# VH-VL binders against o27280: the designs that were tried, part 84

Target 1, 266 residues: o27280
Amino acid sequence: MDSMNVPEVLEIKRIVEESESVKTFIFSWDFRREVRPGQFVMVWDFRDEKPMSVSLIDPVRSEIGISIRRVGEFTDRVHGLSEGDLLGIRGPYGRGFELMGRDILLVGGGIGMAPLAALADEATARGMRVDALVAARTADELLFLDRLEAAGVNISTCTDDGSCGFKGFAHERLLTLEENHDMAAVCGPEPMMFQVMRILDERDVPAQLSLERYMKCAVGICGQCCLDDTGFRVCAEGPVFWSQELSRVREFGRYRRDPAGRRVPW

## First folded at step 23 (VH-VL)

Design ug12
Fold by ESMFold2, look of step 23:
Structure ug12 (fold): chain C 266 residues (1-266), chain A 119 residues (1-119), chain B 112 residues (1-112)
Amino acid sequence: as target 1 above (266 residues)
Amino acid sequence: EVQLLESGGGLVQPGGSLRLSCAASGFTFSDYFMSWVRQAPGKGLEWVSMISKSGGYTRYADSVKGRFTISRDNSKNTLYLQMNSLRAEDTAVYYCARLDDYYYFMDVWGQGTMVTVSS
Amino acid sequence: QSVLTQPPSVSGAPGQRVTISCTGSSSNIGDDYDVHWYQQLPGTAPKLLIYGNSNRPSGVPDRFSGSKSGTSASLAITGLQAEDEADYYCQSYDRSLRGSWVFGGGTKLTVL
């Protein structure tokens, strides 16, 4: 348990360019520390530490992959690294996705497809039928399409600008899709996840959603990742929650918290 | 040895409450969905409730919804059924069962605990 | 009434074949949900006998077999033996009941 709280310094083994703004960093990993789709790690660049979702879980090659979107100072520095450079990694942390049934719907927005790509690999290997609704602002930002197609996933796309697939938001596309799934897994911008959750709940489709909140300790001690009303800690009781758990959380989809704990509108 | 052991049954008056427990051993409890199934004396099997691995997803038969609550404590390898507002129709042997999350069968059953609701 | 319909009883002589039917609907068996079978010997808990329509768990004799067609399933027992005398239940999943696990009403098998 103590070793999970100390970053292990690992060499970047391989870097995969997923898009203009997203890179996947691949590390050797000892799978005696088990990793499940939906779990996260804390990535340390020797100056700052941020939670990142695991997007590739490959016990056969003893590798994990962490997909990181360039959005600010920390991620700019990490994107500037090369194969052979070092990063600190601690984890994995959090509750991963649970699979049920034979038909799963994945709904991912932007970088939210990262943990869902790992889940898709697990679901297809298990023999499930996998449908994925992959959403982005533009066609160039749709992630993991080739990987999902190679795995046998049935892909529907939507883009805000209509450059690929359905023109509009993920929840709007979902309303036009068939309702016959045993479960769903959702990850993306929280307003999107809230709208998708409402549709899935009305259709009685069991759904799990992966949330992001500011994290410091990653093991549930500091309280920085708490959700209003329930006291759930995203790093300990999540980041993956069932929709039944989230339907009682007033802050979900309505606001977020900055690193100082202040409410910030979506 | 894979085993489920129910406890907490007994005689209770209509409108009363009972809490059933199911102790699991011989397998990784947190890796499995769980279920309660009941059987009234001389009658068939009736599904009561299910719970996901984390406990975050639950379902109930219409006959018990709003009165029964399924829960689990993975640190104690224990499944629970809180039964409130009990009725004569709830009189049954209550079985704890391990629920397969792909095929939806129940492969491990406890011996059952008897609940009698009578004035 | 059970969502899945089974005959209340069947009987057969030792060595003979008996069949127990399980009839569902388009929202369960007919929607490609599997049928599972349980044996309940007198005074005991149910035991999984057949899963996924036709698969036998380890330790179940090969004289027990299952099949599924359309909205119906069938359990066949060949070479009937005295110890087969029990109640038999089919079970499936029903989407129309907001995701319910459903059992048949049970069939009492009597060995003559």
Scores: ipSAE 0.818, ipTM 0.905, lowest interface PAE 0.8, mean pLDDT 89
Fold by OpenDDE, fold request of step 24:
Structure ug12 (fold): chain C 266 residues (1-266), chain A 119 residues (1-119), chain B 112 residues (1-112)
Amino acid sequence: as target 1 above (266 residues)
Amino acid sequence: EVQLLESGGGLVQPGGSLRLSCAASGFTFSDYFMSWVRQAPGKGLEWVSMISKSGGYTRYADSVKGRFTISRDNSKNTLYLQMNSLRAEDTAVYYCARLDDYYYFMDVWGQGTMVTVSS
Amino acid sequence: QSVLTQPPSVSGAPGQRVTISCTGSSSNIGDDYDVHWYQQLPGTAPKLLIYGNSNRPSGVPDRFSGSKSGTSASLAITGLQAEDEADYYCQSYDRSLRGSWVFGGGTKLTVL
């Protein structure tokens, strides 16, 4: 178990271009090291290290996938890599999703669909009925639609500009849906998650949400990803939280701490 | 051998408190939802509370909401039920049970521990 | 007062077939939640007898069977034996109760 904290240098087997800004990097994985949807790994490009959600878990092919959105210097470098290149991977870390019931709702925004795609695979393999609300700013930013469809997921799309599906935000689309589910899993921009959680709570739908915070050690010792007041460490107690837990987190949906520890609004 | 073993039951006065424990063995405790179910003397089964694998999600029957608290320590393979403001109607054998997260049945039960609330 | 309704008692002679009904509503059994059955021998803890409407856990004889239709479920016992004398409970889930596990009132089975 201690060995999981040492980055393993892995070769990129395949690269899937999910969108203009998102790529999925596929690696061989020894499944003696268990990995669950909602957990993350630390990706090391031998210069910097960033936490990334696992978006694909394939025990048959002995592979995992990590979907990365191009957003800064680190991800720019990673997006410049090719099949056959090397990355350091350590983990997995954190608390993953807990499946509950026989039908679930997935609500994802942008790259937030990454861990949800992995969850969808597990849920469908288990025999669950899966509905997914996939949100993005524009149609070309909607992720994993073909993959989800192939898995038998019932997909509803939402775009800010109305270029695909419902025109508006995910929580607005959710308000138009009458059906409730045994549980929901949510991941995306925190303001989106905040609104979605409120709706689900009002409907008494158990919900789990995956948070994003600046993370350094990933092992719960540095405190960089600590949430105000509660002391929850996103890397240890999260990143997946139940809505009941997040109801105690005042900063949720409102602000986060930057690497310098300053309060930064969403 | 999969097993659950309750403890902590006893006699308590109305308004008093008790803390029940349930020790799990023979399976990966952290992989399962858990529940408490009680049975008053000569009566049927009544679900009391449930808790998720991580403990982050809990539910309570209306009859105990606000008075009982379910919790778990996965490092100790132990389930707990903190019972406050006990009433005579809380008198029952309390069972801990392993809860299936898909079908919602209880497939493993403890032997139960008796809680008697009486003046 | 139980959310699910069972007959308080049933009886049968050895070798006979008996059935125990479990009636719910549109918010539980009728909401397509599965029905499970438990056997409780005198002085013992409940034991899972049937899960998912009609599935038998390992060790449960095939003379026990379950079925579900509409808002009701039924437990059938064929070839009744003396050791079958026990209390039987049906159980389901109810979303309208903010997500609660619900039991029937229990049925006492007497083997004559």
Scores: ipSAE 0.943, ipTM 0.964, lowest interface PAE 0.4, mean pLDDT 96
Fold by OpenDDE, last read:
Order: sequence, then C-alpha cells, then structure tokens
Structure ug12 (fold): chain C 266 residues (1-266), chain A 119 residues (1-119), chain B 112 residues (1-112)
Amino acid sequence: as target 1 above (266 residues)
Amino acid sequence: EVQLLESGGGLVQPGGSLRLSCAASGFTFSDYFMSWVRQAPGKGLEWVSMISKSGGYTRYADSVKGRFTISRDNSKNTLYLQMNSLRAEDTAVYYCARLDDYYYFMDVWGQGTMVTVSS
Amino acid sequence: QSVLTQPPSVSGAPGQRVTISCTGSSSNIGDDYDVHWYQQLPGTAPKLLIYGNSNRPSGVPDRFSGSKSGTSASLAITGLQAEDEADYYCQSYDRSLRGSWVFGGGTKLTVL
C-alpha cells in the first residue's frame, strides 16, 4: 500500500477521442495491483493532481483507461498531451461497485458513464444482462455507445434536446421503463442521481451511486471530501455508495463543498 | 479451509437482546455478501437477513425487520446479528451463510448457534 | 408458511429414483430466478446440493440432479442410498417481497 501512494510515471499508450470534450487515456497497468470499476486514481501532470474514475479495465491487454472531460486548466493541459507523453498515476482508491444479481441497470450522465462503462465490461464478462440508460445534454455528448453496444449492452439514450433517444432527463426516461432489475448503478450529475435514486428506491431496486467531491489526499486523511452528518469520506468509504447509505446524507443532491470547504449548491 | 463459525447464542428472556457473531476464515471475507438463516426446532429454514460486501446494503425478513440489525467488520472477518426485542418465535438455530451475489445461493454455512427465547 | 411448496415427505428403497418437487409462483421461480437445493443431514447444518437449477458443487455425486420448468423445480435422486436420508430444501428469490430469499418448507426423505 505504501507504494500505492507514490505516483507512478506512466506513458500514455493510446488516446481515444470519445467526444469533443472527452478523451480516454490508456496506460499499461500491472494488474497485480487490482482495480475495480467505480474506483478512481489520482492523475498527476507534474503540476497538479486530480481524481479520475477508471473507465477501462483490460487485464488481457494489461491496460487501464481514464476518461477525462475538458473542464478546466488541469484538464486543458492533459488534453494537450499526445501518445507517448507521461502522466503520474497513483491508486486505485476508493470503494468500487458491487455487482449483484443477473440483471442490472446502468444509468449514466455525461462523464458519469466513465466508471459505468468499466462496470458494464465486467458485468457482461460475468454473463450478466446489462441495460444502460445513457444520458447527455446533446447527442454528441453521449459517451461509449459503440463500446457498450459491442459489449452486448442494451442501450437506451436520453438527451436534453431530444437529438438522440428520449427527449428529457434520465429520471424521466426511467419512469417510462417498466422493467425492474436486480440492481442499478448510477453515475452522473448529482441532481440526476438524486432523482434516479428516488425512483429506484420506490421500486425497491438496490442501487449504487458514485459521488463526486473535491478530493486532496484520496486516502481518507484530510477530510475535504467528507460528507456532512455521516462523516463518510468519498475517497475512502466511497465514491460508490449504496442508496441506503446516501439516504443518511442530507447534502446529497442538494449541495457540495468547494475547495475552501464552503457549501455550494448544485 | 473455508469455514464459518457462529457464536453468541444462548438463553434469553422475551424482550431481551442478544448479539450473534460469525467468524469467517479460509476466504476473502470482504469479497462476499453474507446472510443469516434460522431454523426453529423441528421446522424449516427461514432467511433472516443479508448484507453486502461493504456493509452498505442490508435487507431483512419482515419477521425481524426493525428488531434485528446485521453488520460486519471486514477487518476482523466477522459478521454480526444484533437481535433486540426478542420473541419466543425467534427461538431457533441461527446459521451464518456466505451468499453468492449472482445466483443468490448460500454455499458456505456455519454449524449454527442456538438461540432460545423463553421466560 | 413457506413461499415455496414442497411435499413434507418422500420415501424410497435403496437403488430407487425419487423426486422432490418445489412449487413457486410467477414472482420467484416463474420470474426466472434460479432454484437451489440444500441437503440437511440429521443434526447438521444445511449443505448446498444444487445451484442454478441444475449445477452440482464439487463433491456432490452426479446421482443428484435438478431441473426447473415454469414455476416449479424438481430434485431427482437416482440410486438412492441410506446416507441420502435427510431433509431437503429448495430455495429461490422473490422480488415481489422486496427482494427476499425464500425457502421451501422442506422435504423429509426416508430411505426404506
């Protein structure tokens, strides 16, 4: 574990253009260090460090993928990199998804599909039936559709503008789906996850949700990713939480803490 | 050898409380869902409760909901069942069982611990 | 009352074939949930005998077999032996009960 906390300098093996704003960076990985869908790594560009979900886990090729959305200075720099360039990676960290049952529903929004794509691969490899509700603002923001389809995932799309699939939000599309599943995994904008969780709870579908919070240490020490009331640390007890756990978290779907620790509404 | 060993059973009065423990060995405890199943004397098997790998998800049979609490300590490879407000009908051998998360069967069972609720 | 229905008892002579039925409903066996079987010898804990309708764990003789059709399942024991005298339980899952693991009432098998 000691070595786990030291960034390993890795060469970018490949870069996959997922969308206009999202790239997947692929690295060689020693799978003696286990990694599970839902876990994250800390990505270091030798100037700054950010947590990123693992979006690809390929033991056959000994590779992992990290999907990064271009949203700020750090990600701008990373998006400027090329194959062969170097990044520091430490981890993996956090609690990943726990698969349950034979029939699962994935509900993802935007970059939230990153960890779910990895989960889909594991689930399908296990022989599970996987349905995925993939949501985005517009059609060109839908992620991993070809990859999911190739894996045998049954895909339903949802876009805010109706440019692809159901016009509306993920929770609205979910309401139109009659079938229940053994479990659900959810990741995306927190307001989306909040609404989706409510529906799943009403249907008695066990659900796991991946939360995003500002992280520094990633090892449960600094407390900056601590959730109010419960004391849950997103980097340690999460980022994947069961809906039963999140039911105890009053801030979920309502606000988050910024880098200064101030409450910021969604 | 994969093994589960229950403890904590005994005689308790109605309305009393008891905490059962289940020590796991021979496998990676944190990689498995766990469950409690009970069997009243001369009766059949009844599922009582289940808990996810991380402990973040639990379910209970209606007969024990609100009275029993399942928990686990993965660092100690131990499963627990806190039983409150015990009733005569809770009298049973309580088995700890490893639960398959795909097929939903129980492939490893302890030898059970007897709980007797009587005045 | 058990969610799954089993005959309370069955009997057979050594070497014979016996079957134990397990009847569920559309919310469990009929909802395409697998049926599992457990053997409980007198004074012992249950042991997984069949999983996933028809699969045998390691150590279980091939004279034990399971099948599932519609809302029912069946455990068949061929070449019945004295050591097979035990209680047998079927088990499945029921989503309509907020996701519950459900057992049959158990069948006492007597070897004559």
Scores: ipSAE 0.942, ipTM 0.964, lowest interface PAE 0.4, mean pLDDT 96

Design ug3
Fold by OpenDDE, fold request of step 24:
Structure ug3 (fold): chain C 266 residues (1-266), chain A 119 residues (1-119), chain B 112 residues (1-112)
Amino acid sequence: as target 1 above (266 residues)
Amino acid sequence: EVQLLESGGGLVQPGGSLRLSCAASGFTFSSYYMSWVRQAPGKGLEWVSMISKSGGYTRYADSVKGRFTISRDNSKNTLYLQMNSLRAEDTAVYYCARLDDYYYFMDVWGQGTMVTVSS
Amino acid sequence: QSVLTQPPSVSGAPGQRVTISCTGSSSNIGDDYDVHWYQQLPGTAPKLLIYGNSNRPSGVPDRFSGSKSGTSASLAITGLQAEDEADYYCQSFDRSLRHSWVFGGGTKLTVL
């Protein structure tokens, strides 16, 4: 692994079935190449390439994990793979999360819990108190609960249908939690993140949020992931942004650009 | 070997501007939060501003908010403090300091640069 | 005027024990934020002396110790030496003040 811009062909070491629609693919990793929670890699199945967040960072086992939700043709193919099969991985790219303080709040929705799970591991290893608000549409879509619990994370759950924990959205559950933290990390559907950020800003809690945009090059040259008005490139200046930065991003929580560059509402 | 070196201080008139720099060496600059702390002549220490590792998060003391801007260039291992609308009460030695992101202490200090605001 | 309150001065003879108090409030020290101490020798930059209430950085003698209780902290110096003559500052954090790093007013220690 000498060049981060050339995909390394790696063998799938293990596959963990997180839910019906989410699998974590584990690879051997040379940690001479530093990787941080919140960064992403480009996953190449020799036909197409997609950005994926790193969900596991294990320097002891020299492994990383990439959690992938089955949502389309590319992910369908990847989900059809078995242990021992090969994938191309290049990276990591982007700006990851920064830890600050002793108490951290994680707010995640769906597959957004992937980078937050990695952050939780780092935070707990550091000795931080970690509270996690894990949100999903239904109970069976809640991710990484056992892993987080094993790490000593204090978990609160919420589901849209009330099948587990608080019935409602993450920001609604957050409103019922009065305790403030030194910082928060947020990742999930952008409308969720937008509402959560508003609450955290009102409470003056420093927050970092991981954005998702269509990416092509991952190295800040193609402009496909540029945010309107700011010039921020999600692949270079992000995907993790501080709330102070996102306050300048007009499109945040409102719309995104599709692969054709068209404005698409959330 | 770990070192911070401030520069840019000097004499400026009220209402004027000044830009301070802090050159870091001996450590991975981009891995640390940074801060400015000032000390008026014969007075105590006053925190001025902090900046996150990436530069995306900043905080300011109320006394300088809206007038001072903290920034950093990690490629140059340099911290900056842009000071606008300077006042006499801004006269102080300005220290660059490395922040611990867990305990919130400052373990590395520069020798400081003197800023004098006077007509 | 300082958020944390320190006595303006303390004094002691060589070999004696002196203590410097640092009093905060429920929004900083009492909010479970750690207290740190800095030593500033005349004409020099501050130096971290104690971090995390009671930890000594490398090179700091064990005759320096820190403690924290409630909304207050204390720096103790045993076996006082002439070179200990300096200004000492306590420091903490206050999120109620828009997340500010806060210092005490400083204490001038004179070795008699």
Scores: ipSAE 0.939, ipTM 0.963, lowest interface PAE 0.4, mean pLDDT 96
Fold by ESMFold2, look of step 23:
Structure ug3 (fold): chain C 266 residues (1-266), chain A 119 residues (1-119), chain B 112 residues (1-112)
Amino acid sequence: as target 1 above (266 residues)
Amino acid sequence: EVQLLESGGGLVQPGGSLRLSCAASGFTFSSYYMSWVRQAPGKGLEWVSMISKSGGYTRYADSVKGRFTISRDNSKNTLYLQMNSLRAEDTAVYYCARLDDYYYFMDVWGQGTMVTVSS
Amino acid sequence: QSVLTQPPSVSGAPGQRVTISCTGSSSNIGDDYDVHWYQQLPGTAPKLLIYGNSNRPSGVPDRFSGSKSGTSASLAITGLQAEDEADYYCQSFDRSLRHSWVFGGGTKLTVL
């Protein structure tokens, strides 16, 4: 393995509280290691190591941001850190999003908006029109709205409880939106992504979706991130897949795998 | 020098198959969408197919869908077109082209390779 | 029949101005998709001449110009030279044809 497989210990430069449960940790970054929207890094807290999506990519200021939702023991410990504290970062890994055309639709659920916020910055910087459908359980969990608005993104919101925007699921709101996009990028809970992909495929909109799977090595060797029927490794051939690639994957949207590799329902 | 070089053309009978190759040099091949365009003798240009940077997304003209398969090997800087169930109407010079992902123009073209489908 | 319509031929004397039209529809040129132009010299591959309606790639002289209005586009060549004798193609993108790249039928320019 090369030196990119060993975590580099980096100082937390800034912390942005995005919501009650989500923080963005900003680090100085040497962009000789290129980072693309949709790639991930392995974050090491000196006890455990977890994959996290990059949400901010700023080569001009030499910064990256990593948005982390508090969901368990590892993320609880990381959320307890302060500016000046240290984390190990290795990567980036995986295949990022590819841009196409002038009009892009982003569909993000919860923390899935993190890689899409990075993509939105890239898309707007090259002159694309960006529509974002931002979904969450409640209004307080909608992520990156001010950042997206400042970038000129056209935002539609939906919440499960109806506290902001459309009451319901992202795919239900999508049915009421215009069908004139050149491409779409989707990230969020896998059942949501499956429903959204089905609508986009019916409309013949090229779509890329970012998947989450259990990861151990992050470089494609251990096989823990593999998908059924194809042998795709989420850490190597993904995490971003085109909808055409996912159409051959039986498990997508149907079940997930636990850390031991066993099939479990969503 | 940015260059695309097609190969694999020739004479084939109707119903036959051919595989075209396009060798890329002088640019980062994996950073570009790619396309095939054909031109029948004495006729105009016709778009055939496109492929994304990773190879994960492809599109085909209706006239070739189901019979032709575009692919790429980024480790070899090579684009491919597998042509099956060939018909006389497929007779053309086939060009490899670099496809812009924002404007949708084709800025670099190969010299072309001739495919003749005749019995 | 081509999705984009061009005259099959046009001619001009050296030094003159010629214009080549490209007519599309509301699903391509009229749907805010750009028009690009290619020059194909006899026996050679096409070469990008104009992109994004009016932009010239590096190395293309400013006597070549492009414009777009409504569902139509135009390529103008001023100061016509013998070397300009070629086939010229317009190209755009059409959403209604299930996201396909579309070319005009081509225009043969003859320098008299």
Scores: ipSAE 0.814, ipTM 0.905, lowest interface PAE 0.9, mean pLDDT 90
Fold by OpenDDE, fold request of step 24:
Structure ug3 (fold): chain C 266 residues (1-266), chain A 119 residues (1-119), chain B 112 residues (1-112)
Amino acid sequence: as target 1 above (266 residues)
Amino acid sequence: EVQLLESGGGLVQPGGSLRLSCAASGFTFSSYYMSWVRQAPGKGLEWVSMISKSGGYTRYADSVKGRFTISRDNSKNTLYLQMNSLRAEDTAVYYCARLDDYYYFMDVWGQGTMVTVSS
Amino acid sequence: QSVLTQPPSVSGAPGQRVTISCTGSSSNIGDDYDVHWYQQLPGTAPKLLIYGNSNRPSGVPDRFSGSKSGTSASLAITGLQAEDEADYYCQSFDRSLRHSWVFGGGTKLTVL
């Protein structure tokens, strides 16, 4: 058994409050274990374990960040933790984003901006031009704006209520943008990603999308995160998929499997 | 030493099939986009196909689209080109090449494998 | 018929300067995509000679230089040597051609 599958008990080094519902937990990390944007880790609070995307990768400070949205019992407990408290972390797992070209578009919704923020850091560090469409329900839920701006990202915001930037959904804002990019990276609510992918495909822009599914083992064994038709395991072959791959996945944008394996429509 | 080595070339009849392989060594294969480029006898270079690092994204020249399939096995450090419905005009030396993901040049080339399509 | 246009042949005497042109369009070279050059010696595989319009990979002599302007690029060889006799290809990218890597037709350089 690979040592990477054994949770390491790590101390929370810092906590950044990103919004009312999102916190970033920062940990010391040994970068002999490589981690890429788009990969995830399993977070263990000694009662339950959940997959979380890596939102910060800082080799200089030997740190990683995990952004967690408060949505249930597990995340409620985690959000109650303080700096100095302990969590179990195992990973990283999954396939991360690939960078291609010199001009990239990031489209993120809500907590979906977490892995994209890490990707933005890498892309800008490589000298790429990065445009980011950041979407949320309200202005208060827009994530990582200061961080993205500091990295030199060109930001466009979109809010459902129009409290900041474009009033409407991400795909609607995207339709108003005429510029083409070498590639795009997308992460957020699946209905959003589905619409965004459709537009990008019509524009012949290569796109990568990060999917969220219920997963348990994170190592491609249990099969709970398998996608219909293809048999892709989100934890192993994903969570980042190319649009060409997702075009073969019937359930994408249509339904998901719940913990019991039942189809649940979006 | 960074190296690419093609194999699988040979003589085939029109309408036949052939599968080329490209063995990579000396670098982290899974960290690079790969491409196939061919050169007909006495002719110039023609890009054939490209594949992303993970294999989830592919592109083809119009001349081979629908007939050729590019794939890769990162666990074996091997690039493949499945060629179906071969035509006489597919006769060429086929090169595998490592593709730069930023500038879009090819910095490592194999020595090529000859494919001859003839009755 | 190549997307990028090169002269079929150029020639020069040892020590001279020769230039090979590469003409594209607004959809490739003119679309801010870089031009790269390859040298192919007789009976060998192509070798990257210039990347990113004007950069030399390790091992390439400084007598080789590249430039790009508008929709065209140029490869210049100064101090021409006998071993420079080869075929030279320019290469770029074209998004409008369904994201294709495009080559010039090649130029045969003869050293007199």
Scores: ipSAE 0.939, ipTM 0.964, lowest interface PAE 0.4, mean pLDDT 96

